# VHH binders against A-type ATP synthase subunit C (atpC): the designs that were tried, part 28

Target 1, 342 residues: A-type ATP synthase subunit C (atpC), of Archaeoglobus fulgidus (o29103)
Amino acid sequence: MITMIYKGNRAAWAYIVARTKVMKSRLLKPEDFRKLLNMEFDEIVRYIGETEYKKEIDELGYKFTGPRLLDHALYANLARTYRKLIEVSFGASKFLIMKYLEKWDVWNIINIIRGKMANVQPEVVDDILVPAGERDMDFWKTLLVKDIEEIVKSFEGTPYYEPLSKIGSEDMSKIEDGLYKVYYRELLKLNPSDFAMKLFLDFIKMEIDIRNVKTLLRLKAEDATPDEIMECTIPGGYELTEEELRKLAAMPIDEMIKALEGYWFWNDVQIEGKEVAAVEIEFDKVWIKTISKRASNYPLSILPVLQYIVLKKVEVDNLRVLGWGKYYGLPSEEIERQMVIL
Key: E = the ipSAE of ESMFold2; O = the ipSAE of OpenDDE; V2 = 0.75 times the mean of E and O plus 0.25 times the DockQ between their complexes.

## First folded at step 7 (VHH; framework vhh_7aqx_2)

Design R3 (from S01 with S108T Q109E; at its last look DockQ between E and O 0.83; V2 from the best seeds 0.00; counts 0 for: unsure alone 62.1 < 65)
Fold by OpenDDE, look of step 7:
Structure R3 (fold): chain B 342 residues (1-342), chain A 123 residues (1-123)
Amino acid sequence: as target 1 above (342 residues)
Amino acid sequence: QVQLQESGGGLVQAGGSLRLSCTTSGRTFSSYAFSWFRQAPGEEREFVGAISSSGGRTYYADSVKGRFTISRDNAKNTFYLQMNSLKTEDTAVYYCAAKTYRWLTGYTEYDYWGQGTQVTVSS
């Protein structure tokens, strides 16, 4: 039965990849973002309202206005898009897509908890939830009106209970790290039974490396100890093994940076003199490029689908940054600085 | 982990000045962009201004531009909101917030928040 789940034939992959390709063609191009950067907020909303986001903008326009409308519409579209992917997928592809999208459960949990801690109104938190994971929106809505203790209890019996149970005794950042560790740990339990699964797992491991190198650089810049760094990194990376991470974490910053040049994710990334956030953007770009290349190498696989999932999120995030930036009245230069455009 | 604590709020007459401070605790200060928000009763939390992680860039809402100034002191792990020419409309609870990556978001997505400090501007 498990074998059946992981098996995909050539025709099946061709189908889902073809469907995904069509979806991918509807993503905004770099030129579109350049145009948007020269628009005012209201113009941007109008522009977006004429794109693939039209439905959500129209549907939510009676209830929301301003940047909240845009945010909610973007996230709603994202969720619907991902659910559509699940609906049009089958067999191994559906399984893997669903497994990957469980990440959004972690996203939603974190945002709900943060909202509670910050005394944010539940209806406002609702705007940024993405019900694309295992749980549906009804589930998340039930949590929005619960206290933290009740929320934690709601996850009893799940792998996420352990990190959540530490709320109040540990820093929220550690809890968040814990939740993602659980997510990735569960993925890495999958058996590389065939080539499709191997590609998927390698993708996951590479994603872990991207996360870990960001974590490593940020914490090292903050003079964190090797132990502290290790507590915040995710086991199971593609090249950044626990041993490698520990070794890097113990190095002086200059030596560490030099050592990082030897890894797959290094593509002439410039670190010196840059803000940490800017460096993170660079790694995001490297990640996108790498996924693109790998998807091209394996066109009849899960990789083109995963690529789209990543690109769709990047688009939504870019539009959010753009929307809020314009709404707040910030210059286009700063807005673009925080976007990932390739 | 970053903890934020606002101070410096109080009662001031219109036209007066007030300086708010946000002190950060923990191992991280320079890696975060910091923003000031304010919230009046019955109103949504409003963006006031922000300072980049390097401190080299500052931005302000139009409503406070020219009157408010944000700065940071890395040695003290503190960033500030200097409020000049205060108006009654500036009355609100002022919050400081921190975010590392893509800080141009709604206030709900900031990583850390202070408890807030009340600023009351009387006529």
Scores: ipSAE 0.815, ipTM 0.933, lowest interface PAE 0.6, mean pLDDT 92
Fold by ESMFold2, look of step 7:
Structure R3 (fold): chain B 342 residues (1-342), chain A 123 residues (1-123)
Amino acid sequence: as target 1 above (342 residues)
Amino acid sequence: QVQLQESGGGLVQAGGSLRLSCTTSGRTFSSYAFSWFRQAPGEEREFVGAISSSGGRTYYADSVKGRFTISRDNAKNTFYLQMNSLKTEDTAVYYCAAKTYRWLTGYTEYDYWGQGTQVTVSS
């Protein structure tokens, strides 16, 4: 047979894309977010309790209330949705979906350790864990009650041990960057031998570019040295190669911003007069538009599936911003400022 | 190397005032929003207020509106919580925390935390 294990065929792609299209049709639309923005916290919870989140809201409503109910329900739904996507996939599509979703192990590690370092109660960290990667929820729950030394030991023999072993001797931000570096490095080892794999790897490299341009802007605004900036960036970008990043990191911020206009992600991005956080949201919007265009160009590929995975996360993030913002009593203008709506 | 440090806590009579400071070290935190949280014994950590990275926008929990004021001095890499008309229910450990990007999340996701400073308001 001429088909490699990583290579999908038309039947496999047609099936998973069709299943994904149904899931995508249930995502909230921009108009739904505009309605939600006019609601108070309890109205928001009731509204989402009549959507795809009904199961989680119903099941958790007896144990949790307020923002903890919302966080737990949203992340539980995210995990269930991602596991369903794995369950209904097969062959190359299942392999790539599982590999991409392994980032959620990194998410869980980071938030458990952050909670320990900030003296946050484990029960609150549990609200945002997403068991959608390699490890199951039982593993994560056992980690919640361990101290940091025991947590690090739990990863002995894995690639994640090396960055985790530096806790206490390095800044936590460097540990977090190291964990994502491991995740992306392992993905980039995949062989780009056919068109289907090239589509996946290009998506990963463009995702790295988006992450790196945000890191570059943030650290330049903080007066970080070029060496400090390079330490925090993820190797393997699409256009932001290590050489390109080093050149940009060495520029004064005004010159760097002008130089950024030549890259694929510069699509009507408005920087002047905006805080770094607002500019990062602009890059998220560019990324979502780019994913949509590429998925439309290759509708029988992994790209529509990756698009859905990203859009579901964006929806959960937007609902969290809405819920927390309303719960904290913030004005709708500030809440909307932190949402990604296209 | 990068650290947040609170100061200015202490004992104060009800109706009195107190100013908390949070200083940052390492690099400037010009890209960070800063939030004050507080935690009383047996309670969950509670949002008090926040200031945008530029310093142009401030926000307050309903329980402290009109009594507390947040400000920042980017030249000193310091931000402040001015607490006026203090009540006994304001007694708590006060924490400063920093987050970039999308800071309207649960407090568990903040990037940096101070160790906290005790504020005790006597009747």
Scores: ipSAE 0.713, ipTM 0.880, lowest interface PAE 1.5, mean pLDDT 88
ESMFold2 (binder alone), look of step 7: mean pLDDT 78; pTM 0.800

Design R4 (from S01 with Y107P S108T Q109E; at its last look DockQ between E and O 0.81; V2 from the best seeds 0.00; counts 0 for: unsure alone 62.8 < 65)
Fold by ESMFold2, look of step 7:
Structure R4 (fold): chain B 342 residues (1-342), chain A 123 residues (1-123)
Amino acid sequence: as target 1 above (342 residues)
Amino acid sequence: QVQLQESGGGLVQAGGSLRLSCTTSGRTFSSYAFSWFRQAPGEEREFVGAISSSGGRTYYADSVKGRFTISRDNAKNTFYLQMNSLKTEDTAVYYCAAKTYRWLTGPTEYDYWGQGTQVTVSS
């Protein structure tokens, strides 16, 4: 019976894929980013004000300036875009889109807590909230004014309580990892009852692999113990199973790098001599290329929709890197190094 | 527990120099980029400069270029801000902050912050 909830027919998938193709056609192209890299901050805001972000820039431009304007506009547009995708979807596609987008609850939790710990004013944290998951904006605004103990209590009776209850006794990075572990664990409870669900779950498992290889490489570079590494990884990867991760974590870093060459994500990765930030970019490029190929191979499925969701986030991330980089006065070469441009 | 702690603040004459330290504990920070921010009363935190995780790249706000130098010593778990030719406008609380992975983000998203150290530049 649960199998039927996840099934969609070709007509249902054709509809949401067609809507997604229209939305995807409005994404900024690599040439747009090359132009933006040559602009000063105020020029960038004006350029963005003539794109799909016009509504948010116009609406917020009288109240905010500088990078806060850009952050707020970008995340508001992201949230509106994701909610529109949910609104126009039906049946199995709506269910899967909503489940995937629940990660934005994790984003909001983390940033509210970071803001509290850093004594950031609630209205500044509000600029980067994305109400696209399970909870609405009213819920998040309620949390903005609570202290950390009250925030943790707000999640009693949910799976998120367990990692949140460790605030103060564990490092914050472990709390954040724990929240994502909950998100992915709940997704992986979905039964691969048909081909559509299998495509979704394989996508999730491959996303976990990408996150885990980044974690593995970073923590090995920090000389973390195998136990510390395993504590920070997310179970349920596509090829990086818990057993594979334990073997890799126990290897010297040079041996581990050689062993990684046998995994799906290694084909175009350029990490030699690179800092952790650059390594993140390389795996994001691999992920985007992989999503594109799989979506092309299964064009009447959830995969083109998930591709769009990822690409929109990548665009927002690129615009944020650009805006903060220009605002901080960084040279264009450094800004471009932290952008994901295909 | 993981901690960042600034030190070396104080009162200094205009035109003078001061060296701030940011000491880390409870974790290895060799994969982290570090930034210095400053905040005057009633203002938002202002970017001062950053150093990449390898130490190979440093960046400075226009207001401090040529006067301030950022460095790091990963063996000592310490990051530095050398401030020369100080001006009264440099008076602020100075914070160190750490970010792993992509670090061109707003201050809200930095992973760790120090408590801050006061720098006062008198005429």
Scores: ipSAE 0.755, ipTM 0.896, lowest interface PAE 1.2, mean pLDDT 89
Fold by OpenDDE, look of step 7:
Structure R4 (fold): chain B 342 residues (1-342), chain A 123 residues (1-123)
Amino acid sequence: as target 1 above (342 residues)
Amino acid sequence: QVQLQESGGGLVQAGGSLRLSCTTSGRTFSSYAFSWFRQAPGEEREFVGAISSSGGRTYYADSVKGRFTISRDNAKNTFYLQMNSLKTEDTAVYYCAAKTYRWLTGPTEYDYWGQGTQVTVSS
């Protein structure tokens, strides 16, 4: 029965890929973002309201205004889009899509806890929830009105309880890392039983590498010890094994950077003299390009679907940065600096 | 792993000046962009200004532009909000926040927050 779940025929993959391709065609293009960068906040909202985000903008516009409207609409659309993707998928594709999208449970947990710690109003936290994972919106709304202890208790019996139980004794950053470690660990338990699963797992492992190299560079720049770095990295990467990470973490920064040139994610990335955030954007671009290439190589697979999921997230994030930047009155140059446009 | 602590708040007369500090503890100061927010009673948290991780870029809300200045001292792991020509409308709890990646966001998505410091401007 388990083997059947992972088996997809060519027709099934063709169907989901075709559906995804249509969805992908509706994503904003780089030229669109360049136009948006020249608009005022209200113009941007109007523009977005005429795109695939129209439904959410219209539905939320009676209750929300300003950047909260935009954020809420964008995240609502994201959730709706991902749920739609699940609905139109079946068999192996549905399984893998759902497994991948469980990361949004981690997202929601983190934001709820952060909101509580920052004394942010629950309603504001609600704006950025994305119920695209295992749990539904009702579950998350229930957590919004609970205290941290009750929230932690709500996850008893789940793999996420262990990191959450450390709230109060460890830094939130460690807890967040722990939650993501759980997410990836669970994914990596999947058996590479067929070619589809192999592609999926390789995708996950490569994503882990991207996360780990960002973590490595950031923490090394902060003079973190090798042990500290290892505590913050995720096991199970594609090329960055625990051994490799430890070796890199122990190197001087210059040597480490040189050594990083030998890995798959290195594509003439310039690190020297750049802010950490700028370097992270570069790796995000590399990741997007890599996914695109791999999806092209395996067009009847899960990869085009995963590519879309990633691109949709990138679009939403770009629009958010744009919206907040314009709302705060920042120059287009700074806004663009924080966007990932390819 | 960053902890933020605000200081320097208090009561000041309109037209006066006040300097807020946000001290960071834990890992390094240099990878984070820092922002100042303020929240008046019954109001939403409002963006005041920000400084990039390198310290080379500063930005301000229109309401405080020309009056407030943000700076940072990496040696002290502290960034500042110099408030001049204070107005009664500036009365609020002031918060400092930190984020490494894409710091142009709402308040909920910042990585770290201070506890806040009260600033009261009297007429």
Scores: ipSAE 0.840, ipTM 0.938, lowest interface PAE 0.6, mean pLDDT 93
ESMFold2 (binder alone), look of step 7: mean pLDDT 78; pTM 0.799

Design R5 (from S01 with G106S Y107P S108I Q109E; at its last look DockQ between E and O 0.75; V2 from the best seeds 0.00; counts 0 for: unsure alone 61.1 < 65)
Fold by OpenDDE, look of step 7:
Structure R5 (fold): chain B 342 residues (1-342), chain A 123 residues (1-123)
Amino acid sequence: as target 1 above (342 residues)
Amino acid sequence: QVQLQESGGGLVQAGGSLRLSCTTSGRTFSSYAFSWFRQAPGEEREFVGAISSSGGRTYYADSVKGRFTISRDNAKNTFYLQMNSLKTEDTAVYYCAAKTYRWLTSPIEYDYWGQGTQVTVSS
């Protein structure tokens, strides 16, 4: 793969960062979510329909209802937003944004396969597709009507074929891990040729650490063996090298937790007595804070853009949790427990 | 990895009771929240209820609240759906599902699904 990254000048970065900053200003604030937590489902839909999601809510409202409307609208907006970022970017920024957003191809693949395996209606899968990666919506819709074998075949010749070819002979979780491994591996092939690329790669490596520490804690809590843990972690982290991961995986859980305090992602995270999911949310918060700090340190770089991409995803996820929770009639406390609000 | 298998389905008269089980195999299931879904012919899969990973919290759809109870037995790697006062409207294939993070989401995003068990409530 030939990396065609152009050296961005200060003016170019200033432009994309300025555009991103405007987009970022339109994100919901913590106080907005607090208000939403006190609303009924229909009120929430109306509220969202008056925000940046208005277009999607209006366009999909005649065909969809309930939580499916909200999911579909939110993911559609997410895709549109990310594509907009690509459209307004150029040179190095465009390249890096596109590379990062390829993760949504993995997302779409996984959900299509999950749909097939769980015998879920294809239309329901369509609701959560996000065509923000390399492939367009037409491609993904084509896969919705294919069987698993045909889906796998459609990726022949791509790096994703190898993990997909194991469907039926390996656990789906391994397939999913494999797909993400491919995604990150491809990113890590990029050369740190300049400062922008270095920042991007460090961002990716740090993201890998966040994923790996979550995986490590979850699997350790499930009494997984060190080998099993290593099979599920992603190589190429910022501080969690394969060697470090193996060492941690082999430790008793208490010792491991203590050892984790020495890494960049530890910010007084409390693990003991908490559900794994709650701990994962804590790391998500750490990640968001870390990205914010780094973006502040390098304001004319790719980092403010990546920060926005992450925050936009977090917003959508929070709104989804809120929507489903309210629709199911769950208490606000449980809904908030599953949200990432900073 | 986790594998889910439902059991306990069958034919029951209205007003009767039935207890479904969802057994997990593979790794321990302590880190997963579990949900019950049901799907009637021609209908979308419907949320029935959920139990948190710790087992300390349970939630139910309004349609089954007061009649259904979810519980879990970590020692047996099994969680249950006790269905009382069954109605004909409860007829469906019942599925169990597991998710480790943010289980308030689309069913498609659950990490694991069972194959389902048929529950038929006759008048």
Scores: ipSAE 0.861, ipTM 0.942, lowest interface PAE 0.5, mean pLDDT 93
Fold by ESMFold2, look of step 7:
Structure R5 (fold): chain B 342 residues (1-342), chain A 123 residues (1-123)
Amino acid sequence: as target 1 above (342 residues)
Amino acid sequence: QVQLQESGGGLVQAGGSLRLSCTTSGRTFSSYAFSWFRQAPGEEREFVGAISSSGGRTYYADSVKGRFTISRDNAKNTFYLQMNSLKTEDTAVYYCAAKTYRWLTSPIEYDYWGQGTQVTVSS
């Protein structure tokens, strides 16, 4: 059975990487973002309506206006792109792509629950759902009409039930962390049976490190206790093991920052004179550079595919920051400060 | 539990001034940017302005620029909206909201929201 799943030899990896390279060629370039930064909101919508987002802009333009049109179109395009990647994949690549993209179920759960707690109209929550994981859009549409108790019951018998069952008795941020902990824990149960799986699992562990260093810095700046910090971190990092995180969380912030200089994610990070949010963006840039380098070193593997998945999400995030920033009337400098552009 | 609470709303004559406060509870919010939004009946929430986590950068919607001032005091877990030269168009429920990381996003993605405080500007 494992042999059937990993029947993907060099020809199978070459195929999915070639398909991914074509998709990657359609990504917006840094110069496109520089042009977009000089546009007004309506100009931005028109500009992206002549890119690979044309389908979604055309289809949704009759129902939505303003930033809701943009949000819905961008997330719908993201979902369509991810589902296409699954559709054209097979064997080991399809299995790993599907497993990685299950994180979007967590995204959808979190935003549906946030919408319920804030009494947001279901139609507005629908703008940002990404049906690219295990569950389809019909499932998510059904949850939009349910109350929180019914939503939690919908996950009985799954690993996600346990964190969801704590809604009302724990802070929502802890519930959200719990959902991501389940996602990563289940991924890390995969057996590193060959080199391809090891590349995937190392990628996951490094992604966990990036998430955890952001959590560590934010909570230290908020004077959180070491126990509070550990509750919010995800086990299974590449270099930021639970033991390493506990040691760092116990340090005064100046000592901790100096200790962080020894980890894989630090070399390109620029901290001087920056708020925590800006430092988090620097870690995102380091992550992109790192996965790009590793994808180049292992070009016939899952890594180029994971690189594309990350880059496409980064593009969507940047376009959303642009749209909301211009809609709110913010200067280009602040908008750019919140973007991840290399 | 972590909460935001607005205060200082009320009835004021056009041309008058009002100061809103947003107080946080549960923990320090020093890593959060704070935004003010407002919502008139039947309308979507409108961005009013924001202040960076350090307090060094403030931003305002064009409709309020020059009339409103945002500030924060992280030691007191409080941030403020000073509203001067109020107009009848400023009548709305005013909400404070907090977001870490990227705050140029849909209002529903903000991490914390206050309950809102009514500001009514009479002619």
Scores: ipSAE 0.752, ipTM 0.898, lowest interface PAE 1.0, mean pLDDT 89
ESMFold2 (binder alone), look of step 7: mean pLDDT 78; pTM 0.798

Design R6 (from S01 with R27F S53W; at its last look DockQ between E and O 0.03; V2 from the best seeds 0.00; counts 0 for: pae E 11.4 > 2, unsure alone 61.1 < 65, placed apart)
Fold by ESMFold2, look of step 7:
Structure R6 (fold): chain B 342 residues (1-342), chain A 123 residues (1-123)
Amino acid sequence: as target 1 above (342 residues)
Amino acid sequence: QVQLQESGGGLVQAGGSLRLSCTTSGFTFSSYAFSWFRQAPGEEREFVGAISWSGGRTYYADSVKGRFTISRDNAKNTFYLQMNSLKTEDTAVYYCAAKTYRWLTGYSQYDYWGQGTQVTVSS
């Protein structure tokens, strides 16, 4: 396959891709996760304390223990890693990285509001904040001490205000969906003015497809109506357009599953006999494989950077599943089934 | 509006039994794994147990295995924690939680929390 190289963006892409390759080389490999699955919780924490997470484990180990130490260290490292990508990028690469990472503002908004509704101590919510988007940590810490009305006012004049203004009058799940819909809608307004932007936007649309196929399968398995399903999906998919989603949502589940075999994300995914969670993990694996292939085909582009961003999040998620599962004494096979390991 | 509400807490003698309920509204009940957590004052929320999306698998903390049973009733959009052979160490506020993406990644992995119900076990 012919590699696309952009002379006008060469310095930005060459530099950030090289930095990303170094960072990617420090990610845990499948073999590391197999080794970790044989460890107890305390051994796992010690193991990751000798990896890229050393700084966070060392700094937080005097204040926290158990699963809170793990969560705080993992999310702090994730935030530091993402901020590093922004710091070392410039020009078009920095713009796209910052736009993609803005979803972490949505993550922070949702978890702060959830914490307020559950009357969780602000310090505990702070453990999982990821200040990697548009707003910095000072902003998020300010929100931790505000009530919900004040939090909503803090977003006045932004596109996120609209779904937030409905808190109290709509289901919270719809508010959260609305926040992600705003995030993706704003990204999809970007003009595909050149090939780098097209690669980015196609990636976003494919990510939307993966999110939407999971939503479709989950809700269809529960006999949700087509209208209920469409309400929960994000417009702007790559192949799962709104028209395609409406058609699929109206089908009997057996017919729908057969129809899904014709889409880009179908790679012999086995639905029969599997729980929804297991099927969703299979789509995550397909997405990761697809990202890897596309990054390989366009190695001097935004795609290797986006691949790393996704893989780092997957690693954090896997370590959380592993650590909490071991802490609560789950069988290793059950823990492994909830992990995304290629 | 997504809501989880615990009920059934109260005062019980050690060795006794209590059944907690978590009633849900505003979401598709079967789309979530559910869990029970508990918290004594000044401590972290402690995992008690979880039930899968289908209800086919249950998971329990070592401290409650064999004494507590989680179940769900999809017709009532409710899941339960049956607590038997209660000990004074079981005294805590008990919370129910819902999660859609991963079962075991801390309190932040649960989409929604209930308000909690107090369980007090006296000697």
Scores: ipSAE 0.000, ipTM 0.339, lowest interface PAE 11.4, mean pLDDT 84
Fold by OpenDDE, look of step 7:
Structure R6 (fold): chain B 342 residues (1-342), chain A 123 residues (1-123)
Amino acid sequence: as target 1 above (342 residues)
Amino acid sequence: QVQLQESGGGLVQAGGSLRLSCTTSGFTFSSYAFSWFRQAPGEEREFVGAISWSGGRTYYADSVKGRFTISRDNAKNTFYLQMNSLKTEDTAVYYCAAKTYRWLTGYSQYDYWGQGTQVTVSS
C-alpha cells in the first residue's frame, strides 16, 4: 500500500520543522528528570500535572489514581501529541509521519489480541490503547467488541493479515514479531525517489539495526540458536545484513562483541558486566545522539520531526519508569539506571 | 547464601514422565534465566534446555524437543523440567543452573549451579 508522496519544497520543510521545534522545546530536560528523581511519587504527579501533561492528568483523574493515572495520562498525551503532529503536517511530511507512526497500529493490534486471549474486559483494553497511528480510536473500538476471528478477518487484504492469520497455530510472540516485520517491510517498499525519502529510509534502516543488535545480544545471552535469532531479527537494516547477522549469531559471545565494534551503532559502547537492559539503554542513547547529529546536518528535512517523535517517546517512557519506580519505592539510583537521560 | 536445589529425580520406566524442580534462594529469582543440564556416565555435561528471565522464551536441545518442557514460578522461586516420553538415553544426573542477563565474560556462563539429581530410565 504505497501512497503517492507529495514533494515538499524548502518552505514547507521550514514550516513543519519550525512547528516541531516548538514542540520539542516543551520536552523535559535532563535536569528536570534529575529533580524528579529526588521527589516522592505524589510530588512527581503534582509536578507533571503542571506541565504539558496537565490536561490528561486532569481529565483522567476521575477514572484513575496513583501510578495508573500517570501511566494513562502519559500515553494519552503521547497520542494527542502525535495526532497533533499529523494535523499540522502536510504533503510529504504528513505522509512520512503517518507511515512512521503506523507502528502504533501494530501496538494496538497486539494489545487487543492479548486482551482477548487473556479474557480482559474491553473497557480495560480500551484504556491501554494508544491511537497514535494511522487508525483512529473509532476503528479500535470496533475491534474491542469482536472476537479474535472477527478481528483477524478485519485485517484481511492488509499486509498484517498474514501474521494475524496464524493466531492459534503459532506463539503470540512470533505473531508480534511478524507484525512488526510487516510494518518495516512495508516501509522499506517506499521508493527512494528523492532526497527526503532517502533520509527517511536511512532513518528506518538505522532504527532496524538498533532493534536487531538489541535482539541479537539479548537472545545470544539467553543461549538462543542462530536460527532462533534470525527469526527474531528484521531484514533491511542499514549495516546489519542478513548474512552478517547470521554470522554474528553463530559466533561465540566474545567474538561477536568484538565484531560488533565495527558497526555505526557501537560508538564505544561498553557492555562488559552490564545487564542486557542496561546495554539496550546504551544503544538507545547512541541512537538518540545519532539522530540528533543527522537532524542537525539536515535541518530542513524530515529528520528533525522524526527526532522529536523519538524524543517524545523516550520522555514518556522515562516518566513511566520513574512513576512506577517511585510508587513501589525503588531507589532513585535503580530508577535512573532504567531511564534514558541525555 | 545462594542455593539451587534439584528435586524430583528417580527411577522411571521408558515412556514414563518425570518432573524435576529446582528451588532457589539467596538471589533475585526474576532477574535470572534458568537452564537444565545433564551428564551421563562417561559423557560430557550437555545442555538440555533453558527459560528466559521473562519466561517468554524457552530453548531445548534437539534430543529433547517435543518431550521436555521448562517452566518457572516466580512466586515460588522455582523452575521446572517436565520430562515426558522418557527414553533410556535420558538417564543422567540433571543439573539446574542460573544465569543473569548480565553481559559477563569469563569461564562460566552461569552464576550458580545445583548439586544435581539422578534420573534413571529403565527399559
Scores: ipSAE 0.021, ipTM 0.323, lowest interface PAE 7.5, mean pLDDT 89
ESMFold2 (binder alone), look of step 7: mean pLDDT 78; pTM 0.798

